# Designs tried in a protein design chat: VHH binders against (R)-2-hydroxyglutarate dehydrogenase (hgdH). Part 24

Target 1, 331 residues: (R)-2-hydroxyglutarate dehydrogenase (hgdH), of Acidaminococcus fermentans (d2rju7)
Amino acid sequence: MKVLCYGVRDVELPIFEACNKEFGYDIKCVPDYLNTKETAEMAAGFDAVILRGNCFANKQNLDIYKKLGVKYILTRTAGTDHIDKEYAKELGFPMAFVPRYSPNAIAELAVTQAMMLLRHTAYTTSRTAKKNFKVDAFMFSKEVRNCTVGVVGLGRIGRVAAQIFHGMGATVIGEDVFEIKGIEDYCTQVSLDEVLEKSDIITIHAPYIKENGAVVTRDFLKKMKDGAILVNCARGQLVDTEAVIEAVESGKLGGYGCDVLDGEASVFGKDLEGQKLENPLFEKLVDLYPRVLITPHLGSYTDEAVKNMVEVSYQNLKDLAETGDCPNKIK
Below, E stands for the ipSAE of ESMFold2; O stands for the ipSAE of OpenDDE; V2 stands for 0.75 times the mean of E and O plus 0.25 times the DockQ between their complexes.

## First folded at step 5 (VHH; framework vhh_7xy4_2)

Design k4 (from a22 with V102E K106W; at its last look DockQ between E and O 0.73; V2 from the best seeds 0.00; counts 0 for: pae E 2.4 > 2)
Fold by ESMFold2, look of step 5:
Structure k4 (fold): chain B 331 residues (1-331), chain A 121 residues (1-121)
Amino acid sequence: as target 1 above (331 residues)
Amino acid sequence: QLQLVESGGGLVQPGGSLRLSCAASGFTFSSYAMAWVRQPHGKGLEYIATISYSGSRTFYSDSVKGRFTISRDNAKNTLYLQMNSLKPEDTAMYYCARTIYEDSGWTYDYKGQGTQVTVSS
């Protein structure tokens, strides 16, 4: 079985190779993404491909894969919007994805952004990088053990975030549309209004469901404590970006951290140093540093998350090749 | 053993109102988010409304906002849909659905048999 793996960085290669010991595939890893005719043609002689979210399995590239004899399309991502699923099904491609990976990767990044905002470390280290070692009043911080941390969304990732903040000594409350059992040792489940009223730090870990719309609206922000911190490492669509900008500018939010943006494809993955961003909302967010922290969708860029994604993709391929089905088949 | 039993459908003239009920049994109703979905004859399922486990949050499709109200009574294990200002395009089989977490978000793991709503002059 010959497998072409797109979007692989040198740091990830040992993980691809180690995971392959149980499977024995003939793997080729390339740094390129599937986005042009030329990158699609790299699959000549391969039986399967493993894509990333920055790959574009559109009609053109799927036609090329069919001509080349590619049989299986895997993606090492939880999202599948980069694949034209209907056309791929029309061409007869079995497809599979990775619905879940390390929850710790995302949760840890959210905690990191919250703590950077609480302790003013982006502000402070930016100044010391310019040899300014003066201490000012903005650097004075509340210890997290004196904070209430609100977790919106108590799935796998949200529970890990709650556990980490609890371990740091914070009072942790959380909200979910389901009653979540088994969390009592580290989190009290409350209403959304109580999260908004009581929390010094709110971290978002809810799924995005289109029919439900954004969670962080102007009304959400109005109900938050003055000067509270908000972090979104879940989905960009959960947050009204313009509302958040207004809240930071007015001082309603003391800080905002994110790993995702609605429309992020226009900026993430690109080197735009020295350039004005086309999206004026993203330009404003960048200008609000260090009160706004943006990481470019790094939540899953860790050793454990990559290992999970690769192992599951290899297993998905094995299941598809041996049985024609797998638990993670894209339907 | 799991049951969702819808009732309250019927024939109504445009502009009229109906209240749908869904009796739940065989699971801890008060722990689950619940939804109403509908299926016009010969068409796919259409999302209508969702309500959180406690009833504190509600969500509506654009087609029904302002006209329909989802509610629940956890003491009676019952989900409701109040439908006002009914239009002919609201004609459909209406289903009560239980939501669950699945891989990429929410899905419906159980749907009742439905109750028919017909809006005709």
Scores: ipSAE 0.448, ipTM 0.801, lowest interface PAE 2.4, mean pLDDT 92
Fold by OpenDDE, look of step 5:
Structure k4 (fold): chain B 331 residues (1-331), chain A 121 residues (1-121)
Amino acid sequence: as target 1 above (331 residues)
Amino acid sequence: QLQLVESGGGLVQPGGSLRLSCAASGFTFSSYAMAWVRQPHGKGLEYIATISYSGSRTFYSDSVKGRFTISRDNAKNTLYLQMNSLKPEDTAMYYCARTIYEDSGWTYDYKGQGTQVTVSS
């Protein structure tokens, strides 16, 4: 089985290769994304393709795959919006995705941002990097064991985040639209209003549901404790960016950490140093450093997350090839 | 066996009110978010409202926001939809649905038989 893997970064390549030892595929990893006719044509002679986010299996590219004799289309993502699934099915492509990978990867990043904001490490290290070693009042911090941490969304990622904060000694409360069982030892489930009222740190791990809109609204922010920290490593659409900016500017929020932005494709992955950002809200967010911390969607950019994505993808392919089905088949 | 049974539908004049009920059985009702959806004649299913398992959070479509109220009584295993200021465009079959989350969106693994709501002068 010849497998073409798109969008593979150099640091990920060893993981692809290591995981392949168990499967024995003839793999080719390329840094290119599926986003042009030319990149689709790269699949010539391959039996399967493994896609990632921002690889677009649109009608044009799917037609190319069909002509080239590609048999299987896999994506190492939970999301499948980048694939014209209906047309792919019409063309007879078995497809599979990765419904979940390392929840720790995202949870740990969220905790990291929260702790950076709580302990003002971004502020202090940026100064010491410039050889300013003075201690000021802004650097004074609460210990996390003296904080109440609110977790909004108690899925796999939220639960891990809750566990981490609990392990650090924090009081952890959480809210989910569903009742979550078996978490009473490290997280008390309460109403969203109670989360907002009591939390010194709030981390968002809820799914984005278009019908529901943003979770972090002006009303949400108004109900938070003054000086509280907000972290969003879930989806950019979950946050009213303008409202958050205003909250940070006014001091309502003590800090905001995010790994995602609504409209992030315009900036993430790009070196825009010295340039004014087209989106004025993003410009403002950047200007609010170190009260606002932005990571460029690095939640899953870890050894374990990549390993999981790759292994599951390889297994998906094996299952599809051997049985015509797999647990993670795109329906 | 899981059952959802809607009731309370009927004919009302524009500006009128109705209260729909949904009796749930065969599962732990209090553990699940629940939703109301509707289907106008000749059209697809439309999301109306969702309520969290505890009732502490509610979500509404723009089309019904401010007019409809979703609520629940977990002790009675019952879901409610209070519909005020009804409009002709609210005419549809209304369904109670048990909500689950899949692929970054609301989905429903169970839906009742529905109750017809007709708004007409």
Scores: ipSAE 0.399, ipTM 0.768, lowest interface PAE 1.2, mean pLDDT 94
ESMFold2 (binder alone), look of step 5: mean pLDDT 86; pTM 0.863

Design k5 (from a22 with V102T K106I; at its last look DockQ between E and O 0.74; V2 from the best seeds 0.00; counts 0 for: pae E 2.7 > 2)
Fold by OpenDDE, look of step 5:
Structure k5 (fold): chain B 331 residues (1-331), chain A 121 residues (1-121)
Amino acid sequence: as target 1 above (331 residues)
Amino acid sequence: QLQLVESGGGLVQPGGSLRLSCAASGFTFSSYAMAWVRQPHGKGLEYIATISYSGSRTFYSDSVKGRFTISRDNAKNTLYLQMNSLKPEDTAMYYCARTIYTDSGITYDYKGQGTQVTVSS
C-alpha cells in the first residue's frame, strides 16, 4: 500500500520510517501541507493519505482524492475539524484519527514553562547570553517544593503534569468538572476557587468547550494569588488574552507561559522577526518577555508524541484495510 | 439501569419562575458532571447549563445566563434548574443529561424523557 504523509518535518522522517518497519508500507513523506489543489494532486498513485493539523481535506481536495483513487484518509491528530467529514463519508472514504498521544509531551512543556517563570531562567539566560552575569533581586526565586501548584483539568495531560510537580515536591491541588479517581497520592481535588486562592502556579489542561467559553477570565485572574504563575498549553481559546496581558502588566500575574494562542494561525509557523504583528494583543504578549513565554505550539513536537501518532495512524490504516473498521474510525 | 427523570415543568406566565428537578439512578451521580438541555418545538437540541460533579463549578449558555441556576444535591442524586424571569422563548422540552468526557471533549451520553416548559401569557 502506498501512503502519502503530509507535513512531515525532516526531524520526524526517521520516526516515520522506523515505525513503518512493522507495517511495510510504501510511504512518501513530504513537508507540504494539504492546503492547495496542487498538494492534493500529490496523492496521485497513492492508496492512503496521512494528514496533520492545518491540512485541509475540504470538498475540493476530497474530490481530487476521489478522482485520483485515494482510498483511505487518515489524520494523525485528535482534532478532525480540518476534514469535511460529512462530505468525505459521502464520497465513501474510510477515515481514522489519533485520539491521544504522549500526554507527557504537553505536560512536560507546561512544567518547563512554569519552572522557567518560577526560577526566572528565561530572564537570567537571556542576560548571560549577552554576557551580563550580575545577580539582581528579580532573580530571587521560590523553590517549587514550597509552592502549591493548581492543575485545572485533570485529564491525561493534567494528571501527568500533576505527577511531575508532585515528584518535584510541590503541593498539588487540582480541579476537574469530573471526579477523578486514583490520583489521591499526588493530587488533591478541590474547587476551582480553592485552586485560585491557594496556587502559586496554575497550569491549564482543560478541554475547550465552545459553549463554556474561556476558563481564564478577568474574574479568574482576580481570584489568583498576587504574583502567581499561569501556564496554558491546552487551547488558546481558554484564555482571555487581554485580561492576561493586563494581569501581567499590573503584577497580578508574576508570569504567563503559553504554547497556544487564540488565533495562533496568524503567527505560529511564521518567521516574523522584525515585523509588527497584526494582532496587537500578540504584540503585547511578545513585548512582555521574559514575564510572558510563548512557545509556538510545540506540545506534541517530541520524539515520543510523533512516534505515537505515526504508529497509531499506521495501525489505523492497517485495520481499515484489513477489516473495514478500526477503533479510531471517524464516525 | 441508568435513569434520569425530569419533573417540575408546566405552564407559566412571562416573568414567572419554575424549578426543574432531575432524579438520577443507576450510576454514581456524584462522579459526573450534569447538564440541562432543551428542545423547542421544531428546533434542535440547545445547551442550557452544566454543573461539575461536586457542584462547585457551573456553566451557562448566554441565552439563560443570569436567569437560570443549575444546582445539584449529590446526597439525593438530584439535579435542579431554577428558572427565573422566564420568556416565551424559553418554551421547550427540557432534558437532564449526563455529561461524559471523550477524546474530543465533553458530550452527553444519556438524557431523560424530558419535562415540558411552556411560557405563555
Scores: ipSAE 0.277, ipTM 0.704, lowest interface PAE 1.9, mean pLDDT 94
Fold by ESMFold2, look of step 5:
Structure k5 (fold): chain B 331 residues (1-331), chain A 121 residues (1-121)
Amino acid sequence: as target 1 above (331 residues)
Amino acid sequence: QLQLVESGGGLVQPGGSLRLSCAASGFTFSSYAMAWVRQPHGKGLEYIATISYSGSRTFYSDSVKGRFTISRDNAKNTLYLQMNSLKPEDTAMYYCARTIYTDSGITYDYKGQGTQVTVSS
């Protein structure tokens, strides 16, 4: 089995190699993404490909893969919108993805952003980087053990975030559309209104469901405590960006942290230093630093998350090759 | 064992109102998010509304928002749909469904037999 892996950074290579010990594939890892005819042609002589989110398995590239004799399309991502799934099915490609990986990776980033906002570390370290060591009133902080933390979405990632904040001594409450059992030791499940009314910190871990729309609306923000912190490391579409900007500008939000933006493809992954951003809302968000913290979709860029995604992709390929099916088959 | 029994359908004039009920049994109703879906004759299922396990959150398709209200009574194991300002395009078989979330959106793991709603002069 010859496997071409796209979008592999040098620091990830040892993980790809170590995971392969249990599978024995003939792997080739390239830093390139599947985004041109030329990068699609790299798959000549390969049986399978493992894609990233910046790999576009569009009709052109799928036609090239079919011509080259590629048999299996794997993606080491939870999202699959970068693949033209219906056309790939028409061409007869078995496909699989990684629906779940380390929930700790995302949860930890959300906790980190929340704590940076609570303790004013971006503000303070930016000043000390310029040799200003004066202490001012903005640096005065509430300890997290005196905070109520609200978790919106109590799936796997939300429960890990709840556990971490509980371990730090916070009072943790959470909301989900389903009754969640077995969380009583670290989280009290309450209504969304109670989360909004009581929380000093709210972290979003809900899935985006198009039929349901955004979760963080102007009404959501109005119901939050004055000066509260909001963090979104889930999906950018969960948040009305203009509403959040207004809330930070007015002081309704004391801080906003995110690892995702609605329309993030226009900026994430690019070096735009010195340039005006085309999306004026993103320009405003950047200008609100350090009250707004933006990380560029880093949630899964950790040792454990990469290991999970690679292991599952290798297993998906094995299952597809041996049986024609796998639990993570793209349907 | 698991049963979802819809009732309250019928013929109504445009602009009228109708209230659907769904009696649930064979599972812990109060732990599940529930939905109404509809199927116009000769077409696929159309999402209408979802309600969280406690009733505290509700969600609506754009086609019914502002006109329909989903609610539940957990003590009676009953799901409701209040339909106001009915239009001919609301004509369909209406189903009560138990929901799950997937990476593709909303899927229903159980659906009742349905109740017909016809909006016509």
Scores: ipSAE 0.358, ipTM 0.767, lowest interface PAE 2.7, mean pLDDT 92
ESMFold2 (binder alone), look of step 5: mean pLDDT 86; pTM 0.858

## First folded at step 6 (VHH; framework vhh_7xy4_2)

Design n1 (from k2 with V102E; at its last look DockQ between E and O 0.76; V2 from the best seeds 0.67)
Fold by OpenDDE, look of step 6:
Structure n1 (fold): chain B 331 residues (1-331), chain A 121 residues (1-121)
Amino acid sequence: as target 1 above (331 residues)
Amino acid sequence: QLQLVESGGGLVQPGGSLRLSCAASGFTFSSYAMAWVRQPHGKGLEYIATISYSGSRTFYSDSVKGRFTISRDNAKNTLYLQMNSLKPEDTAMYYCARTIREDSGWTYDYKGQGTQVTVSS
């Protein structure tokens, strides 16, 4: 089985290779994303492709895959919005995804962003790096143990985030559509309104459901505490970006940390230093530094997360090839 | 035995209102998110609305937003759907469904027998 893996960074390559020892695939890893006709054509001679976020298996690229004789389409992501699933099915492609990978990777990043905003470390370290060692009023900070942290979404990632904040001494409250059992020791489940009312820090870990739209709306923000910190390391679509910008500008939000953007493919992975961003909202976000911190979708950019993604993807492929089905088949 | 029993359906004129009820038994109702789904004749299941386990959060499909209201009474183990400004296109079998989380979103592990709603002049 020949497998083309897209968007593989150099540091990840050893993981792909190591995991492959168990499977014995003929793998080719490329740094390129599936985002053009040319990158789709790279799949010539391959039986399977492993995609990542910001690889777009759209109709055009799927047609190319079909023409080339690609048999299996896998994504090493929990999200599948980058795949035209309906069309892929129409073309007869078995597909699989990775529903779960290291919840700690994302949770820890969310906590990190929150803490950076809370303690103004991004601001201060950037200044000292320029040899400005003055202490100013902006650097004055709260301690997390004196904060209430609200976790929206109490799945695997949300629970880990909650645990971490709890471990740091914060009061942790959370909200989920579903009742979560066994978390009483570190998180109190409350209504979303209560989360908004009481939280000094809110971190989003909810799934994006298209029918439900954004979670962070103008109304959401209005209900938050003045000066509260918002963190989104889940999905860009969960946030009204314009509303968040306004909230930060007005001081309603004390800070916003995000690892994802709605439309992030236009900027993430690119060196645009010294350039004006095409998306004016993104330009504004960047300009709001240090109150706005953006990481370029690094949540899963850890050794353990990558390993898990790769292993599960390889296994998905094996199962699909051998049985025509797998537990993580995209339906 | 787990049971969901829908009621309240019937024939109504366009612009009319109906209130559906779903009586739940055989499980801890207050611990589960619940949903209403509908199936028009000859069509697949359509999502209508979801309500969180506590009732504090609700979600609606665009097709019913502003017209339908999902609610619940956990003390009575009952789910409700207030349907206002009904349209002919709302004609369907309506089901109460117990909602669970999946890796890719929400699904239903149990649904009732349904109640027929017909909107016609």
Scores: ipSAE 0.742, ipTM 0.903, lowest interface PAE 0.5, mean pLDDT 95
Fold by ESMFold2, look of step 6:
Structure n1 (fold): chain B 331 residues (1-331), chain A 121 residues (1-121)
Amino acid sequence: as target 1 above (331 residues)
Amino acid sequence: QLQLVESGGGLVQPGGSLRLSCAASGFTFSSYAMAWVRQPHGKGLEYIATISYSGSRTFYSDSVKGRFTISRDNAKNTLYLQMNSLKPEDTAMYYCARTIREDSGWTYDYKGQGTQVTVSS
C-alpha cells in the first residue's frame, strides 16, 4: 500500500516511521500541502493520501486524484472542512479522519497562554531579552489559586483543561450545552452567564457549529469581569475578532490568547516578518502583543498528538482497505 | 425504548402561527441538547433550531430567527417550537431530534416520525 503524507515536518518524520512498524506501508512524507494542481499530481503512483488542515481536497484536486488512481483519502485532523466531502463521495472516495487525539496537547497550550497572561511572562521576558531587568507595576500578578477559571465547552479537551487548573488550585466552573457527568471532583457545571460573571480566566473548548455562530460576541465580552483573561485554542470562528480587539484596547480584557484565527490560512505557516498583514484585524492583534498572545495553530504539534493522529490514520486506512469501512469514516 | 413523538402540525394561512410539541421518552431528556429540523417535500433536511439540555441557550437558523422560538419543559419531557409569521416556504415535515456531540460538531442520533406543517392560502 503506497501512502503519500502531506504537510509533514522534519521533526514529525520519526513518528511517522515508528508508527508504520506495525502497518508496513510504503510511505512517502512531503512537507508540501495539497493546495495546487502540482501538489495533487505528487500522488501519482500512490494508493492513499494523508492530509492536514491546510490541504485542500477541492474539486480540482479530487479530479486529479481520481485520474491518478488514488483510492483512499485520510486526514490526520479532527476538522474535515478542507475536503469537499459531497464531491469526494460522488467520485467514490472512502474517507476517514482522526476524531480525537491527545486532549492534553490543546488543553496544556490553553493553560500555558492563560498563565503567561496572568503572570505577565511574555511582557517580562521580552524586556529581559533586551537586558531590562526593572520591575514595574504591570508585572504584579494574581495567583491562579485566587482565581475562578471558566471553561466553555466540557468535551474531552475542556475537561483536561479544567483538571489542570483545578490541580493548580483554581476554582473551576464550566459550561456545556450537554449535561456532563463525572466532573464533580474538579469542575462545577454552571450556566454561561455564571461563567461570564464569575471567571477571572475563560478558556474556550467548544466546537464551532456554523448554524450557531460565534460564542464570543460583544455581548459575551460585555458580561465578562473587567480585566479578565480570555483564551481560544479551539476554532477561530468561535470569536468575533474585532470585538476582542476592542475589548483588549479598552482594558475590558486584561489579556487574550489564541492558537487559532478566523481566516488563519492567510498567515499561519508563513514567514511574514517585515510585511504588513493583508487582514487588518490580524495586524491589530499582532500589534497588541504582549497583551495578545498568538501561537500559529500549534495545539496538535506535540509528540503525543502527532503519534495519535498518525496511528489512527494508519489504522483507518487498514480498516478501509480490508473491510470497506472504519469507525472514523467521513460520512 | 427511545421515542420522540411530534404533534401540533396542520394547515395554516400565511402570517399565522403554530405551536409544535415533541413528547420524549426512553432516555434522560434533561441531559440532552434537542433540535427541530424540517424536510420540505422533495428536499433534504434543513436545520431549524437547537436548545441546550437546561434550556439556557438556544440557536436558530437564519431562515427562522426572529419568527420561531424553541423551548423545553424538562419536568414534562417535552420540546416545543413556537412558529409565528409563517410563510409558504415554511411548509415541510417537522421533526424533533435528539442531538449528540460528534468529534467535529453535533449530529442527530434519533429523529421522530414528524408532523406536517402546511402554509397555504
Scores: ipSAE 0.526, ipTM 0.831, lowest interface PAE 1.7, mean pLDDT 93
ESMFold2 (binder alone), look of step 6: mean pLDDT 87; pTM 0.882

Design n2 (from k2 with V102T S104E; at its last look DockQ between E and O 0.78; V2 from the best seeds 0.67)
Fold by ESMFold2, look of step 6:
Structure n2 (fold): chain B 331 residues (1-331), chain A 121 residues (1-121)
Amino acid sequence: as target 1 above (331 residues)
Amino acid sequence: QLQLVESGGGLVQPGGSLRLSCAASGFTFSSYAMAWVRQPHGKGLEYIATISYSGSRTFYSDSVKGRFTISRDNAKNTLYLQMNSLKPEDTAMYYCARTIRTDEGWTYDYKGQGTQVTVSS
């Protein structure tokens, strides 16, 4: 079984190799993404491909894969919108994805951004990087053990975030559209209004459901405590970016942290230093540093998350090749 | 013995109102998010509205937003849909559905038999 793996970074190579010991595939890892006819043609002689989110399995590239004899399309991502699923199914491609990976990776990043905002470490270290060691009043901080932390979305990742903040001594409350059992030791499940009214820090871990729109709206923000911190490491579409900018500018939000942006493809992965950003909302967000912290979609860029994504992708391929089915098949 | 039983459908003039009910039994109703979906004749299922387990959050499709109100009474194990300003396009079989979480968001694991709503002059 020859497998072409796209978008593999040098630091990930040892994980691809180690995971392959159990499977024995003939793997080739390339840094390139599936985004042109030329990169689609790299799959000549391969039986299967493993994609990332910046790989576009559109009609053109799927036609090329069919002509080249590629049989299986896997993606080491939880999102599948980069694949034309209907056309791939029409051409007869079995497909599989990775619906879940290390929840700790994303939860830890959210906690990190929240704590950087609470303790003013981006502000302070940016000044000490310029040899300014003066202490000012903005550096004065509330300890997290004196905070209420609100978790919106109590799935796997939200529960890990709740557990971490609880372990740090915070009072943790959370909201979900489902009743979540078994969380009583570290989180009190409450209404969204109570999360908004009581929380010094809110972290978003809800899924994005297009029919429901954004969770963080102007009304959401108006109901938050003055000076509260908001973090979104889930999906960019969950947040009305313009509303958040207004809230930071007015002081309604004391800080905003994110690992995702609605429309992030225009900036993430690119070196745009010295340039004006095409999206004026992103330009404003960058200008609000250090009250706004942006990481460029790093949530799954950890040792455990990559290991999970690779192992599951290899297992998905094995299942598809041996039985024609797998638990993570894309329908 | 899990059951979702819809009622309250009927014939109504454009601009009129109807209130649908869904009686739930055989599961802990108050733990689940619930939804209404509809099927116009000869077409697929269309999402209408979702309500959280406690009733504190509601979600609506664009086609019904502002006209329909989903609600629930957990003491009576009953889901409701208040439909105002009805249009001929609202003519469909209406189904009560139980919602569960999936890796991709949520989906419906049980659907009732439905109640017919007809909006005609």
Scores: ipSAE 0.530, ipTM 0.835, lowest interface PAE 1.7, mean pLDDT 93
Fold by OpenDDE, look of step 6:
Structure n2 (fold): chain B 331 residues (1-331), chain A 121 residues (1-121)
Amino acid sequence: as target 1 above (331 residues)
Amino acid sequence: QLQLVESGGGLVQPGGSLRLSCAASGFTFSSYAMAWVRQPHGKGLEYIATISYSGSRTFYSDSVKGRFTISRDNAKNTLYLQMNSLKPEDTAMYYCARTIRTDEGWTYDYKGQGTQVTVSS
């Protein structure tokens, strides 16, 4: 089986190859994202495609795949919003996703951003890199052990984040729509309002449900502690970006760390140094450095996360090909 | 045995109100998020509202937002749906559903027998 893998970075290529030893696919890995007709046409002669975030299997590209004889569409992501699933189904494409990969990869990044904002390390290191070694009032910091950390979403990633913060000595509270068992040692489950009221740091790890919309709204932000830090390494859609900007500008938020943006495809993966961003909200976010820290969707950019994503994707493909079904089939 | 028993449905005029109840038994009610869903005649299942296990958080579909209120009494093992400003398009069989998380979102692992709501002049 011939498999085209999109958005593969050079450092990831060895992982794709190593994992393939078990499966024996004829794999072609390309750095290109599925975001144009031309990139869709790259699938000529291939039986399956493995997509990543910001690869868009829209109607146009799906039609191209159908014409080319592509049989299977896989995404090595938990999110599937980049795929027109209904149309893909209509066209008869079996699809699969990767619901779970290294929760530590994302959780650790979230914690890192939180700590950078808390201790102002981004600010200070950027200054010292320019040989400014003065200490100023902005650098004054709280210790995390004196903080209450709120975790919104207590799935796999949220729980790991909670554990890490707890390990650092913080008081950890969390909220989930579902009751989570077995976490009482490191996280106290409370209402969202209580999370907002008590937390010095809030990190979001909730799934995005379209029907529910954004979690971080103006109301959400209003209820937070003045000067609190917000971190979103989950989904950009979970956050009202404009509201967050206003909150940071006003000082309501002491800092905002994000690994995701609503509409991130327009900027992530691109070198736009010295350019004005097309999205004015993104421009404002960038301008709010060092109170706003943006990583370009690096949560899963780890050796273990990539390995897991690739392995699961390969297995999904195998299962679909052999049985017509797989545990991670997109329904 | 797990049971969800809906009640409170009936015939109501447009603009009227109804309050649905769902009595839960056979499981730890307070540990589960709960939802109301409805199925109009000849149509598929439609999500209406979800409430967190503790009752502290609620979610609504756009079709019912501002008109319906989901609530629960964990002490009584009962789920409620207050329906105000009812419209003919709200006519459906209404089900109480136990909600669980999946990798793709939310689903229901158990649903009651339903109660019929008819909105008509």
Scores: ipSAE 0.751, ipTM 0.906, lowest interface PAE 0.5, mean pLDDT 95
ESMFold2 (binder alone), look of step 6: mean pLDDT 88; pTM 0.879

